Miniprotein binders against b1l550. Designs and how they scored, part 16

Target 1, 279 residues: b1l550
Amino acid sequence: MRLPEELLERARDIHSEAPSHRIKLDRVGSFGLKVPVEFKGFLLLAEADVWVSLPEGRRGVDLSRQVEAIYELSNPPKDPFSLCREAAISLLEKLNYADSSGVSIRFDAPLQDGESLKYYGVEISSIASDEIINKIRVEILGMTACPCTAELIRAYKSSEIAATHTQRSLGILEVSTKAEHPDPDKLASIIERAMSSPLRTYTKRPDEGGLVIRSLSNARLAEDVVREMIHLFLEEFGHLPEDTHILAAVRSMESVHMHDIYAERSFSLDEIRKEISSH
Short names: E, the ipSAE of ESMFold2; O, the ipSAE of OpenDDE; V2, 0.75 times the mean of E and O plus 0.25 times the DockQ between their complexes.

## First folded at step 6 (miniprotein)

Design s7
Fold by ESMFold2-Fast, scan of step 6:
Structure s7 (fold): chain B 279 residues (1-279), chain A 81 residues (1-81)
Amino acid sequence: as target 1 above (279 residues)
Amino acid sequence: GSPELKEEIKWAERLLRLAKLLLRYLGNPRALERAKKLLEEAEEIIERLAEEGDPELLEQVDKLIEELEELARKLEELKKQ
């Protein structure tokens, strides 16, 4: 049942009223919206958050205008990068009291894995004010092998390939830039290349054996993986603006511990170049 | 009055800011058409403000004219690409 529209003329406009306390809010919005996106030939179900800043003199945000902003732009489905930027600008157009807006879109991205697919996590955002800042976060699982235990086993009983424990490790690259979003497949590739080996969706015994030998022959600490990710990132994306900010991290789900090991480094391109160039 | 003119200046500033975002960060034909409409609306407001001739607002209006002209040039450049 739809209530009569004439009630709108008599009802208070709650959102435009003064709040109980004159405090500005940084992000007010609609979170957890389901939206379709087109990504590299796939139609995917994504989850979106949309928000705007709220001035100290206004009680609330028109949430229906936020939903309109993203849904108008998501039908037909389009790539999530354009959707983020266009929706962020649309929010400012539709909500004239807002100083800034943002859109974040999350989905699992398919990646070709032989004749099968594997998936990695992607979160893309655009934050608009007098400029747009684009963010992308990529997470993908790989394998690491412990060099410390390998060295102990080698000392105990010499062999060409020392035994050691292996575990799944989650690699993370997050980039914040005034330029276009980096290609998430390239970020995922950097993470996988930094690991002892990538993981597979489907293996047969000979392929599995080869993957294990590869990991054992390329044993890496979490700290090693983060440094290698940074090195590979600079080779691929060192051309981005100097004020680009990067987070490189790995969370190793240690097979010999009840807890995980975590290593990270945050930096700007300007900062890291000065650090690397110093003696 | 002066308060009404200040609100018109803020609205023109907002329209120019939105046009700037569309032109700098989006390159599709829909964004160019939206930017054109925003610039046209801003131009109408700026022309009214200039005709009003309030001496206290002349610097702000001149700045708006300069920004409008810069963004109009940018729009024409992008249309040619």
Scores: ipSAE 0.242, ipTM 0.725, lowest interface PAE 4.8, mean pLDDT 87

Design s8
Fold by ESMFold2-Fast, scan of step 6:
Order: C-alpha cells, then structure tokens, then sequence
Structure s8 (fold): chain B 279 residues (1-279), chain A 81 residues (1-81)
C-alpha cells in the first residue's frame, strides 16, 4: 500500500533531527542486499553491505539513498571490484553529511576444476574517505597431511611413503591496499599451492589416489602452510605499496582431534621485508 | 558572515575530495565528467571565498585553490588518455 504523498508535508524529517545523544557512529547502513555481479564471464548473485559514517548532530541516515547508490550501478551487472569502488564514491556524493562510506560484496567464486567447477569464498570492500582503501579476503579449502604422524609411522615401519592423517584445511588471504584489489584467482592459487594438495569437486579413483599420494608426500603443518602462503604472496604481489596489509591464516580441521588447529600472521609489506632481510 | 564562509569552505573541501576520488580510482569517461562538474562547482565557491577576503580563512582558501588547480591538471591529463 502506498500512502498519499500529501502526508509527507505533515511528517517530521526524523533523520535530519538532533539525536538523543551527540555521538558519532562509524558505520550505519543497509546490510544483506542481493546484487548481481559479473565475475570472469559468470553472472553471480552476490550479497552487499553499504554504509556511511553518521555525524554526532544527525539522528539517522537516508537508507533509501544507500540502496539507490548500489542498485543504480548494478544494472547491468558489472565486475564486483568496479561496483565496490563506484558505489563507495556514489554514497559520499548522495549523502553529503557522511565523512566516509564503505561497500562490501561477498560471493562464491567459480574456479575451473577439470571438467567441472569448484567454488571459493570472496569478500571485497572499498572504504572511501580522503582516499579509497580496497580490501579482499579469499578463503579456499585444501588438504593437509600431518608430518609428525608421518615421521612416527616411517620410524616404526621404515616405509618410503609415510602413512599419516589428512584433513581439510581452510586457507585465508586478506589484503588491504590503496592499490586496486588483487586478483582473487591468484590469491586462491597461492593458497592451494601452499597446501599439501588442492581439493576437487569430483575425481575418478586413479586421480583420487594420486591426490592422496601427493598430499602424503607433501605433508605440511598449518605453520608451514602459512609461511609458504606468505612466500608465494611476496613473489606474486610484492609490487604493491609498502603500507599494504596482509593476513595469512590456516584453520586445519584435524581428523584426529575434536578441535581445530589455527595459525596466522598479519603484516605490512614494509614490515615483512625488514624481517626477512634481517636474516 | 564568517560562519557562512566556514560552511562554504567545508562544502568546497567535500567537492574537491569527491573529485579526487573519481579521478584517482575510477578514471572512466563518466567519472571524468562527474569530476569536471564537481571541480566547476568547487571553483565557483572558491572564487566567492577569495572575493570575500576573510583574513581568518585565508590559509584554508589558499589550500583549496592549490588543490583545485592540482585536480584540474589531473583531469586534463586523464582526458588526453
């Protein structure tokens, strides 16, 4: 039902009123918006959050303006990186009281896997103020094999290929930069290469056996995977600005434990280069 | 008065900030046209502020002029690409 527009002449503008308390809010927005995006030839349904800062003297945000900002830019669907940047700037243009704006877009990205597809998680954001800070988080499952149990079994049996437990491990790379968003497929590739082996959507039995043997022959601690991810990241993305901040992490869903193992490292490019060069 | 001029300075700062973001991060033809309009609007405000000649605001106005000129140069540079 649509109420008569004449009622708007009599209604208070609640959002422009003074608040009960003069407190600034960092993020006020519309969360969980469904938006179509075009990603590497695929039309995907993504979920978006949009927000702005709210000054201490204003009671509320024009939420309809936020929805307009992203929806105007999502038809026709475009790549989520351009959408993120353009929408963040559009929010500042439409909402003149805001000091900063942000847009976050998340989706499952398809990755070619033999004759099929597998999917990895992507979340990107752009936060606009005096400059734009771009952030991307990629999460993909891989396989790890325990080197400790492998070594124990090798000592016991003196076998060439050590028996050990394997498990799914979630690899995480998060990058925050003033440059453009890194290519998520390259981040996913770094994570998979750091693992004992990648996971697949489906395999024939000989291929499955090969992946298991590969994993067993390339046993890695969660700590090993994080260090390898950092090494591979620096080879691929060491050209990014020195103030680029990275989080590398692995959560190993240990098949022999009721709990997970977690390892992480946060660093700036400047920090990690100094650390490596000090040795 | 000075309070009205201070609000105009804030508006000019905001317009220049938006133009800077469009020029640095988007650079497409639509963004260049939007940036042009924002710079034109900022220029009108800055010219009015300079004409008022408020001594309290001279340093801020000078900074606005410098930023406007820098962004105008960047816009022309990007148009040539």
Amino acid sequence: as target 1 above (279 residues)
Amino acid sequence: GSPELKEEIKLAERLLRLAKLLLRYLGNPRALERAKKLLEEAEEIIERLAEEGDPELLEQVDKLIEELEELARKLEELKKQ
Scores: ipSAE 0.203, ipTM 0.695, lowest interface PAE 5.6, mean pLDDT 87

Design s9
Fold by ESMFold2-Fast, scan of step 6:
Structure s9 (fold): chain B 279 residues (1-279), chain A 81 residues (1-81)
Amino acid sequence: as target 1 above (279 residues)
Amino acid sequence: GSPELKEEIKQAERLLRLAKLLLRYLGNPRALERAKKLLEEAEEIIERLAEEGDPELLEQVDKLIEELEELARKLEELKKQ
């Protein structure tokens, strides 16, 4: 059942009224919307946030117009990059009081893993004002092995085989740029290559043994992984605009501790190049 | 300047910004057609502002004319492709 449409003529337009306090709000929107996306041949269920700026003189945002904007553009499902860009512009078009708009889309991306699939986290954003700023965040699990404990055990037993603790580590790359979004599969690849070894969805015992030996032979601190991710990122994406901002981080779920270890570095391409060249 | 003229400048700025985003980032036929409409709306406002000739707003109006002309050229260029 629906209330009679005639009531709209008698009801106040709350959203267009003056607010109790003349304060601008930076982001007002619909968060946690379920939207289908097409990603590299897969139909995926994604979560979207859509928002606009709200000027000091307006009480509220037309939230239904925000939902219409993204749903009109998501049927049929399209790639999340085009969806973010198109929806951000559509929000500004539909909501003429807004100075800026944004769209974020989150999903688990499939990655081919032998005969199986594994998944990594992706968040894609487009923020529109005078220009569009594109942001992408990729998170993927890998394995790290502690080089410090490896050296202690080797010294203690004079063993030819390094024994040390291994743990799952979460690698994070976030890129903010005026250029198009970087390919998330390439970002995921950078993270995995920086780790002691990648993780697999499924292994048989011989393959599992191989991953452990690889990890032990390539022991890395969280700090080492972050530096390697930055190095590999510059090799692949050093051509992006100089004002591109990157966050590289690792959260290591230390198997010998009750707590995690975290290492990160934020930088612009201009900043990091000057830093590297100064040595 | 009058408050009404300042609001017209702000409206023209918003229309030009939206046209610029459509032209720069979408480029599909529907986006080009919408950008054309936005530029036409902005042109009407800018022409009225230029006719008023408010001395306090001359710099802002000149900037709007310049941006309108630049975006109109970009629209015609994209339509050819």
Scores: ipSAE 0.273, ipTM 0.721, lowest interface PAE 4.3, mean pLDDT 86

## First folded at step 7 (miniprotein)

Design Z1 (at its last look DockQ between E and O 0.98; V2 from the best seeds 0.00; counts 0 for: pae E 1.6 > 1.5)
Fold by OpenDDE base, look of step 7:
Structure Z1 (fold): chain B 279 residues (1-279), chain A 81 residues (1-81)
Amino acid sequence: as target 1 above (279 residues)
Amino acid sequence: GSPELKEEIKKAERLLRIAKLILRYIGNPRALERAKKYLEEAEEIIERLAEEGDPELLEQVDKLIEELEELARKLEELKKQ
């Protein structure tokens, strides 16, 4: 049932009214939209969030216009990076009272693993005001082996390759920059290389054995993984603007504990360069 | 300046900002046409502001003119590509 449009002439425009409390809001929008995107030759259904700022003198946001902004740009499907940027700008065009806008797109990105596929989680965002800030978050699982337990077992059994507990660990890289979004595949690769070993979708027994032996030979603390992620990130992306902000983190799902081990470092490229130069 | 003139300044600033974003981050032919329209609308507002000649707003109006001219140049550069 559709109500008569003539009712709009009789009804108050609630959104344009002054609020009871004159307070600016930073983000008002629609979260959990589904939009198609094209990524590396795949057509994917992604989740999307769209929002704008709301001035103190306006009660509500025209949410329908926000939804229109992203869907107009998502047909035909395009890459999520362009979609984020263009939609953020379109939001400012359509909502003339907004000083800032933002778009976030989330999906599982396919990653080739031999003849099979694995994946990583990605969230691509753009925030528009006087300029655009691009943000990308990549999450990928790897495997870690504990060096502490390995050392104890080595000392006890006098083995060259000591057994130790292994677990899945989630590596996270989040980058915020005024430059273009960094390549998410490269970010995923950095995380995997920082782990004791990558995970594999498809393994034969010899390959599985080799993967475990590799992990044992490359045992790393969660702290080691984070430091290695930062090191590798600087090697690959040190050319980004100095005000680029990075979060590097690991959540290790420790197999001997009921809880996880977590480590992180937040930094700007300027800050980390100063830190390294001070050594 | 009058409240009305101040609002016109804000409107012009917004239009220029949007045009700037489009030119900087999108740059496809359709986007360029949108940017052009925003610049034209901003120009009309700026001309009215200039005609009013409010001494308190002269500096702001001059800045708007400078920004408009810069963005207009950028638009023309992008159209040639």
Scores: ipSAE 0.668, ipTM 0.876, lowest interface PAE 0.7, mean pLDDT 92
Fold by ESMFold2, look of step 7:
Structure Z1 (fold): chain B 279 residues (1-279), chain A 81 residues (1-81)
Amino acid sequence: as target 1 above (279 residues)
Amino acid sequence: GSPELKEEIKKAERLLRIAKLILRYIGNPRALERAKKYLEEAEEIIERLAEEGDPELLEQVDKLIEELEELARKLEELKKQ
């Protein structure tokens, strides 16, 4: 049943009224939308959040216009970066009382793994006001091998064992910049190269042996993984604006413990360069 | 009165901001058409504000004129590409 349009003339416009408490809101939006995106030849069903700021003099947000802003742009499906940026601008066009808008898009990115596929997590956002701030977070699992246990086993007299505990570790890079979003594949590659070894979807026995040997010869603490991620990031993305903000982190699911180890560092490019040059 | 002129300044500022975002971050022919519409709407408001000649708002109106002219030049430059 569609109600008659003439009822709009009789009904109060609740959302355009002033609220009884004049308090501005930073984010009012629709969260958990499902939108199609095209990423590197794959059609993916992504999860999206859209929001705008709400001034203190406005009671409510036109939520249907928010949903309209992103869905109009998602058919036909397009790359998630263009969708994110364009939807953020469309939110400001459609909701003229907002002074800022934001769009977040989350998906699992396919990644070639020999003759198979693996994946990594991606979340991008674009926040529009007087300019656009682009954010990207990538998460990918790798393998770490503990150097402390490896050294103890090596030092064990009469032992010919080359061993240590290995575990899955989640590497995280998060970048906020006024430039375009960094390529997520490059961020994922930085994280994997910082680990003791990458994870594979499957291996045959000779390849599995090689993977394990690589991890043992490249044993790293969680702290070392974070430091290596930062080093590799600066080599590849040091050209970004100086006020670019980065979070580098690892969560290591230590196979010999009941708990995880976590290490992280946040910095701006300007900050980290000054820190490194001071040594 | 002055309150209505101040609201018109805010509207013009917003229209110019949206046009700037479109021209910088999108820039395809359909987007250029959208940006042109926003610039034309902002121009109408700015011209009326300039005709009012409110001395309290003079500096703000002058800044709007400068920004409008800058964005109009950028629009014409992008159309040639």
Scores: ipSAE 0.585, ipTM 0.863, lowest interface PAE 1.6, mean pLDDT 90
ESMFold2 (binder alone), look of step 7: mean pLDDT 86; pTM 0.858

Design Z2 (at its last look DockQ between E and O 0.93; V2 from the best seeds 0.72)
Fold by OpenDDE base, look of step 7:
Structure Z2 (fold): chain B 279 residues (1-279), chain A 81 residues (1-81)
Amino acid sequence: as target 1 above (279 residues)
Amino acid sequence: GSPELKEEIKKAERLLRIAKLILKYIGDPEALERAKKYLEEAEEIIERLAEEGDPELLEQVDKLIKELEELARKLEELKKQ
């Protein structure tokens, strides 16, 4: 049932009214939209959030226009990077009272693993105001082996390769920059290389054994993983603007504990360069 | 300046900002046409502001004119590509 359009002439425009409290809002929008994107030759259904700022003198946002903005640009499906940027700009065009806008797109990105696929989580965002800030968050699982337990067992058994507990660890890289979005596959690779070993979708028995031995030979604390992620990131992406902000983190789902071990470092490129140069 | 003139300045600034973003980050033929329209709208506002000649707004109006000219040049450059 659709109400008569004539009612719009009689009804107050609630969104354009002055609010009871004249307070600016930073983000008002629609969260959990589903939009198609094209990524590395795959057509994927992604989750999307769209928002704009709301000035102090306006009660509400025209939410329908926000939804229209992203869906108009999603047909035909395009890459999520362009979609984020273009939709952020379109939001400012369609909502003339907004000083800023933002789009976030989330999906599981396919990653080739031999003849099979694995994946990483990715969130691609663009925030528009006077400039566009591009943000990307990559999350991928790896395996870590504990060096502390390994050392204790080595000392006890006098073995060359000591057993230790292993666990899944989630590595996270989040980058915010005025440059183009960093390549998410490269970010995922950095995280995997920072772990004791990568995960595999499938293994043959010899390969599985080899993967475990590799982990034991490359035992790393959560702290080690984060530091290695930062090191590898600087090698690959040190060319980004100095004001680029990075979050490097790991959550280790420790197999001997009911809780997780978490480590992180937040930094800008200029900050971390100064830190390294001071040593 | 009058509240009305201040609002016109804000409107012009917004139009120029949108045009700037389109030109910088999109640049396809359709986007270029949209940017052109925004620049034209901004120009009309700026001309009215200039005609009013409010001494308190002269500096802001001059800034808008300069930005308009820069964006207009950029638009023409992108159209040739």
Scores: ipSAE 0.696, ipTM 0.889, lowest interface PAE 0.7, mean pLDDT 92
Fold by ESMFold2, look of step 7:
Structure Z2 (fold): chain B 279 residues (1-279), chain A 81 residues (1-81)
Amino acid sequence: as target 1 above (279 residues)
Amino acid sequence: GSPELKEEIKKAERLLRIAKLILKYIGDPEALERAKKYLEEAEEIIERLAEEGDPELLEQVDKLIKELEELARKLEELKKQ
């Protein structure tokens, strides 16, 4: 049923009124939208959130225009970075009372794994005001091997037994920058290289043995995985603006414990360079 | 200045901000045409404000003129490419 448009002449425009309490809001949006994206040749289903700021003098947001902003740009499907950036700008075009807008897009990114695919988590955001601040979070599973147990076993049996406990660990890199979003595959690669070995979708026995041997040869504490992630990130992305903010973290599902281990460091590029150069 | 003139300044600022974002972050031909439309609309507002010559608003209007000129130059450079 479609109501007559002539009724708009008589009805109050609730959204354009001043609110009873003149309090600005930072984010008013439509969350959990389904949008298609094209990523490195794959057509993926993504989830998007869109929002704008709301000034203290405006009662409500035109929510249908928010959805329109990203929907119009998502057909035909395009790469998620362009969609994110362009939708953030479109929100400001369509909602003339907002002084900032934001878009986040989440998807599982495919990564070649032999003759199969594996997936890692990606969330990108673009926040537009006088400029755009881009954020990307990458999460990928890898394997870690405990160096403490490996050393105890070596000492007990003097190289007769090469063993330690191994476990899945979730590596996290999150980057906020005024530059373009870093390539998520490069962030995932940094995380995997920092761990004791990558995980595979499946392995045949010779490949499984190789993964275990690699993990034992690269045994690392969760703390050192985070340090290695930072080192590798600086090698690859040290060119980003000085005020770029990074979070590097590992959540290790320790196979011999009932609980996880977590290690984290957040920093700006200028902070970490000063820290490193002081040693 | 009058509330109406202050609102016109805010409208011009918004249009210039949007054009700036488009020119800096998108830059394809369709987007350049969109940015051109925003700059033209802002120019009309800025010209009216400049003709009004409100002493209270002169600094703000001068800032708008400078930004309009900068963005217009940027648009022309992008159109050559």
Scores: ipSAE 0.614, ipTM 0.875, lowest interface PAE 1.5, mean pLDDT 90
ESMFold2 (binder alone), look of step 7: mean pLDDT 86; pTM 0.850

Design Z3 (at its last look DockQ between E and O 0.94; V2 from the best seeds 0.73)
Fold by OpenDDE base, look of step 7:
Structure Z3 (fold): chain B 279 residues (1-279), chain A 81 residues (1-81)
Amino acid sequence: as target 1 above (279 residues)
Amino acid sequence: GSPELKELIRKAERLLRIARLILKYIGDPEALERAKKYLEEAEEIIERLAEEGDPELLEQVDKLIKELEELARKLEELKKQ
């Protein structure tokens, strides 16, 4: 059932009214939209959030225009990076009262693992105002082996390769920059290389054994993983603008505890360079 | 300046901002046409502001003119590509 359009002439425009409290809002929008994107030759259904700022003198946002903005640009499907940027700009075009806009797109990115596929989580965002800030968050699972337990067992059994507990660990890299979005595959690779070993979709018995032995030989604390992620990030992406902001983190799902171990560092490229130069 | 003139300044600034973003981050033929339209709309507003000649707004109007000229040049450069 569609109501008569003539009702719009008689009804108040609630969105354009002055609010009871004249307060600016930073983000008002639609969250959890589903949009198609093309990524590395795959057509994926992604989750999307779209928002704009709301001035103090306006009661509400024209949400339908926000939805239109992203879907108009999603047909035909395009890469999520361009979609984020273009949709953020389109939001500002369509909503003339907004000083800023933003788009976030989330999906599982395919990653080749031999003859199979594994994946990493990715969130791609663009925030538009006087300029565009691009943000990307990559999350991928790896394996860590505990060096502390390994050392105790080594001392006790006098073994060359000491047993230790291993667990899945989630590595996180989040980058915010005025430059183009960093390559998410490279970010995922950095995280995997910072772990004791990568995860595999499938293994044969010899390969599985080798993977575990590798982990035992490369035992790392959660703290070690974060530091290695930062080191590798600087090697690969040190060319980004100095005001680029990074969050490097790991959540280790410790197999001997009911809780997780978490470590993080937030920094700008300028800050971390000053820190390193001070040593 | 009058509230009306201040609103015109804000409108012009917004139009120029949108045009700038389009030219910088999109730049396809359709986007270039949209940017052109925004620049034309901004130009009309700026001309009106200039005609009013409010001494309190002269500096802001001059800034808008300079920005308009810069973006117009950029548009022409991108159209040749």
Scores: ipSAE 0.694, ipTM 0.889, lowest interface PAE 0.7, mean pLDDT 92
Fold by ESMFold2, look of step 7:
Structure Z3 (fold): chain B 279 residues (1-279), chain A 81 residues (1-81)
Amino acid sequence: as target 1 above (279 residues)
Amino acid sequence: GSPELKELIRKAERLLRIARLILKYIGDPEALERAKKYLEEAEEIIERLAEEGDPELLEQVDKLIKELEELARKLEELKKQ
């Protein structure tokens, strides 16, 4: 049922009024929207958040225009990076009182894994004001093998037992930059190469044996996983602007403990270059 | 009075900002046409501000003119491609 249109002549426009308390707001938005995206040949259902700044003199945001800004651009489905930046600009076009806008898009990215697929987490965002700042977060699981326990078992009276505990570890790379978003597959590859071994959707026994041998041959502390992620990131993405900000982290779901361990380092490119060059 | 002129300056600044973002980050033919319309709207406002000749606002109007000219050149360069 639709209400009569003539009511618009009698109703106050609540959103355009001044508020009783003149306090600006940094983010006013519509969160948890479902949007279709096309990513590397896959049609995916992503989750999006959209927002704008709200000046002290404006009571409310036109929320339907926020939703319109992203949905108009999502038909037909297109790559999530273009959708993200274009929607951020469209928010500024549609909501003329906003000084800034933002869009976040989250999806599980498919990755070929033998005859099957595996997935890793991607969240991208674009924040538009005088320019666009792009952020990407990639999360992928890998296998880590503990070198401390491996050494203790090797030193055991009988070295017949070649073992250590292994576990899933979640690797994380976040990048904030004025340049285009880094390729999420390359970020995921950096994380996996820093681990003791990748995880597979399934393996046959010869492949499973190979994963175990690889993990034992590449036993790494969580701290050294983070260091290796940074080293590999600099090799691949050291060309990004000097004020690019990175967070590299790992959360290890230790198989012999009741708790996880966590290691992280955040830095800008100019900061880490100075640190390395001082040694 | 000067409050009305200050609002026109803010509107022109916003139109130029949107055009700049479109030209830099989108750049397809439909986007170029949108950017052109925003530049035309900004130009009309800037011409009104220049006609008023408010001495308090001369520096701000000069900045708007310079950015409009820069973005117009960018638009023409992108249209050739």
Scores: ipSAE 0.632, ipTM 0.881, lowest interface PAE 1.4, mean pLDDT 90
ESMFold2 (binder alone), look of step 7: mean pLDDT 85; pTM 0.856

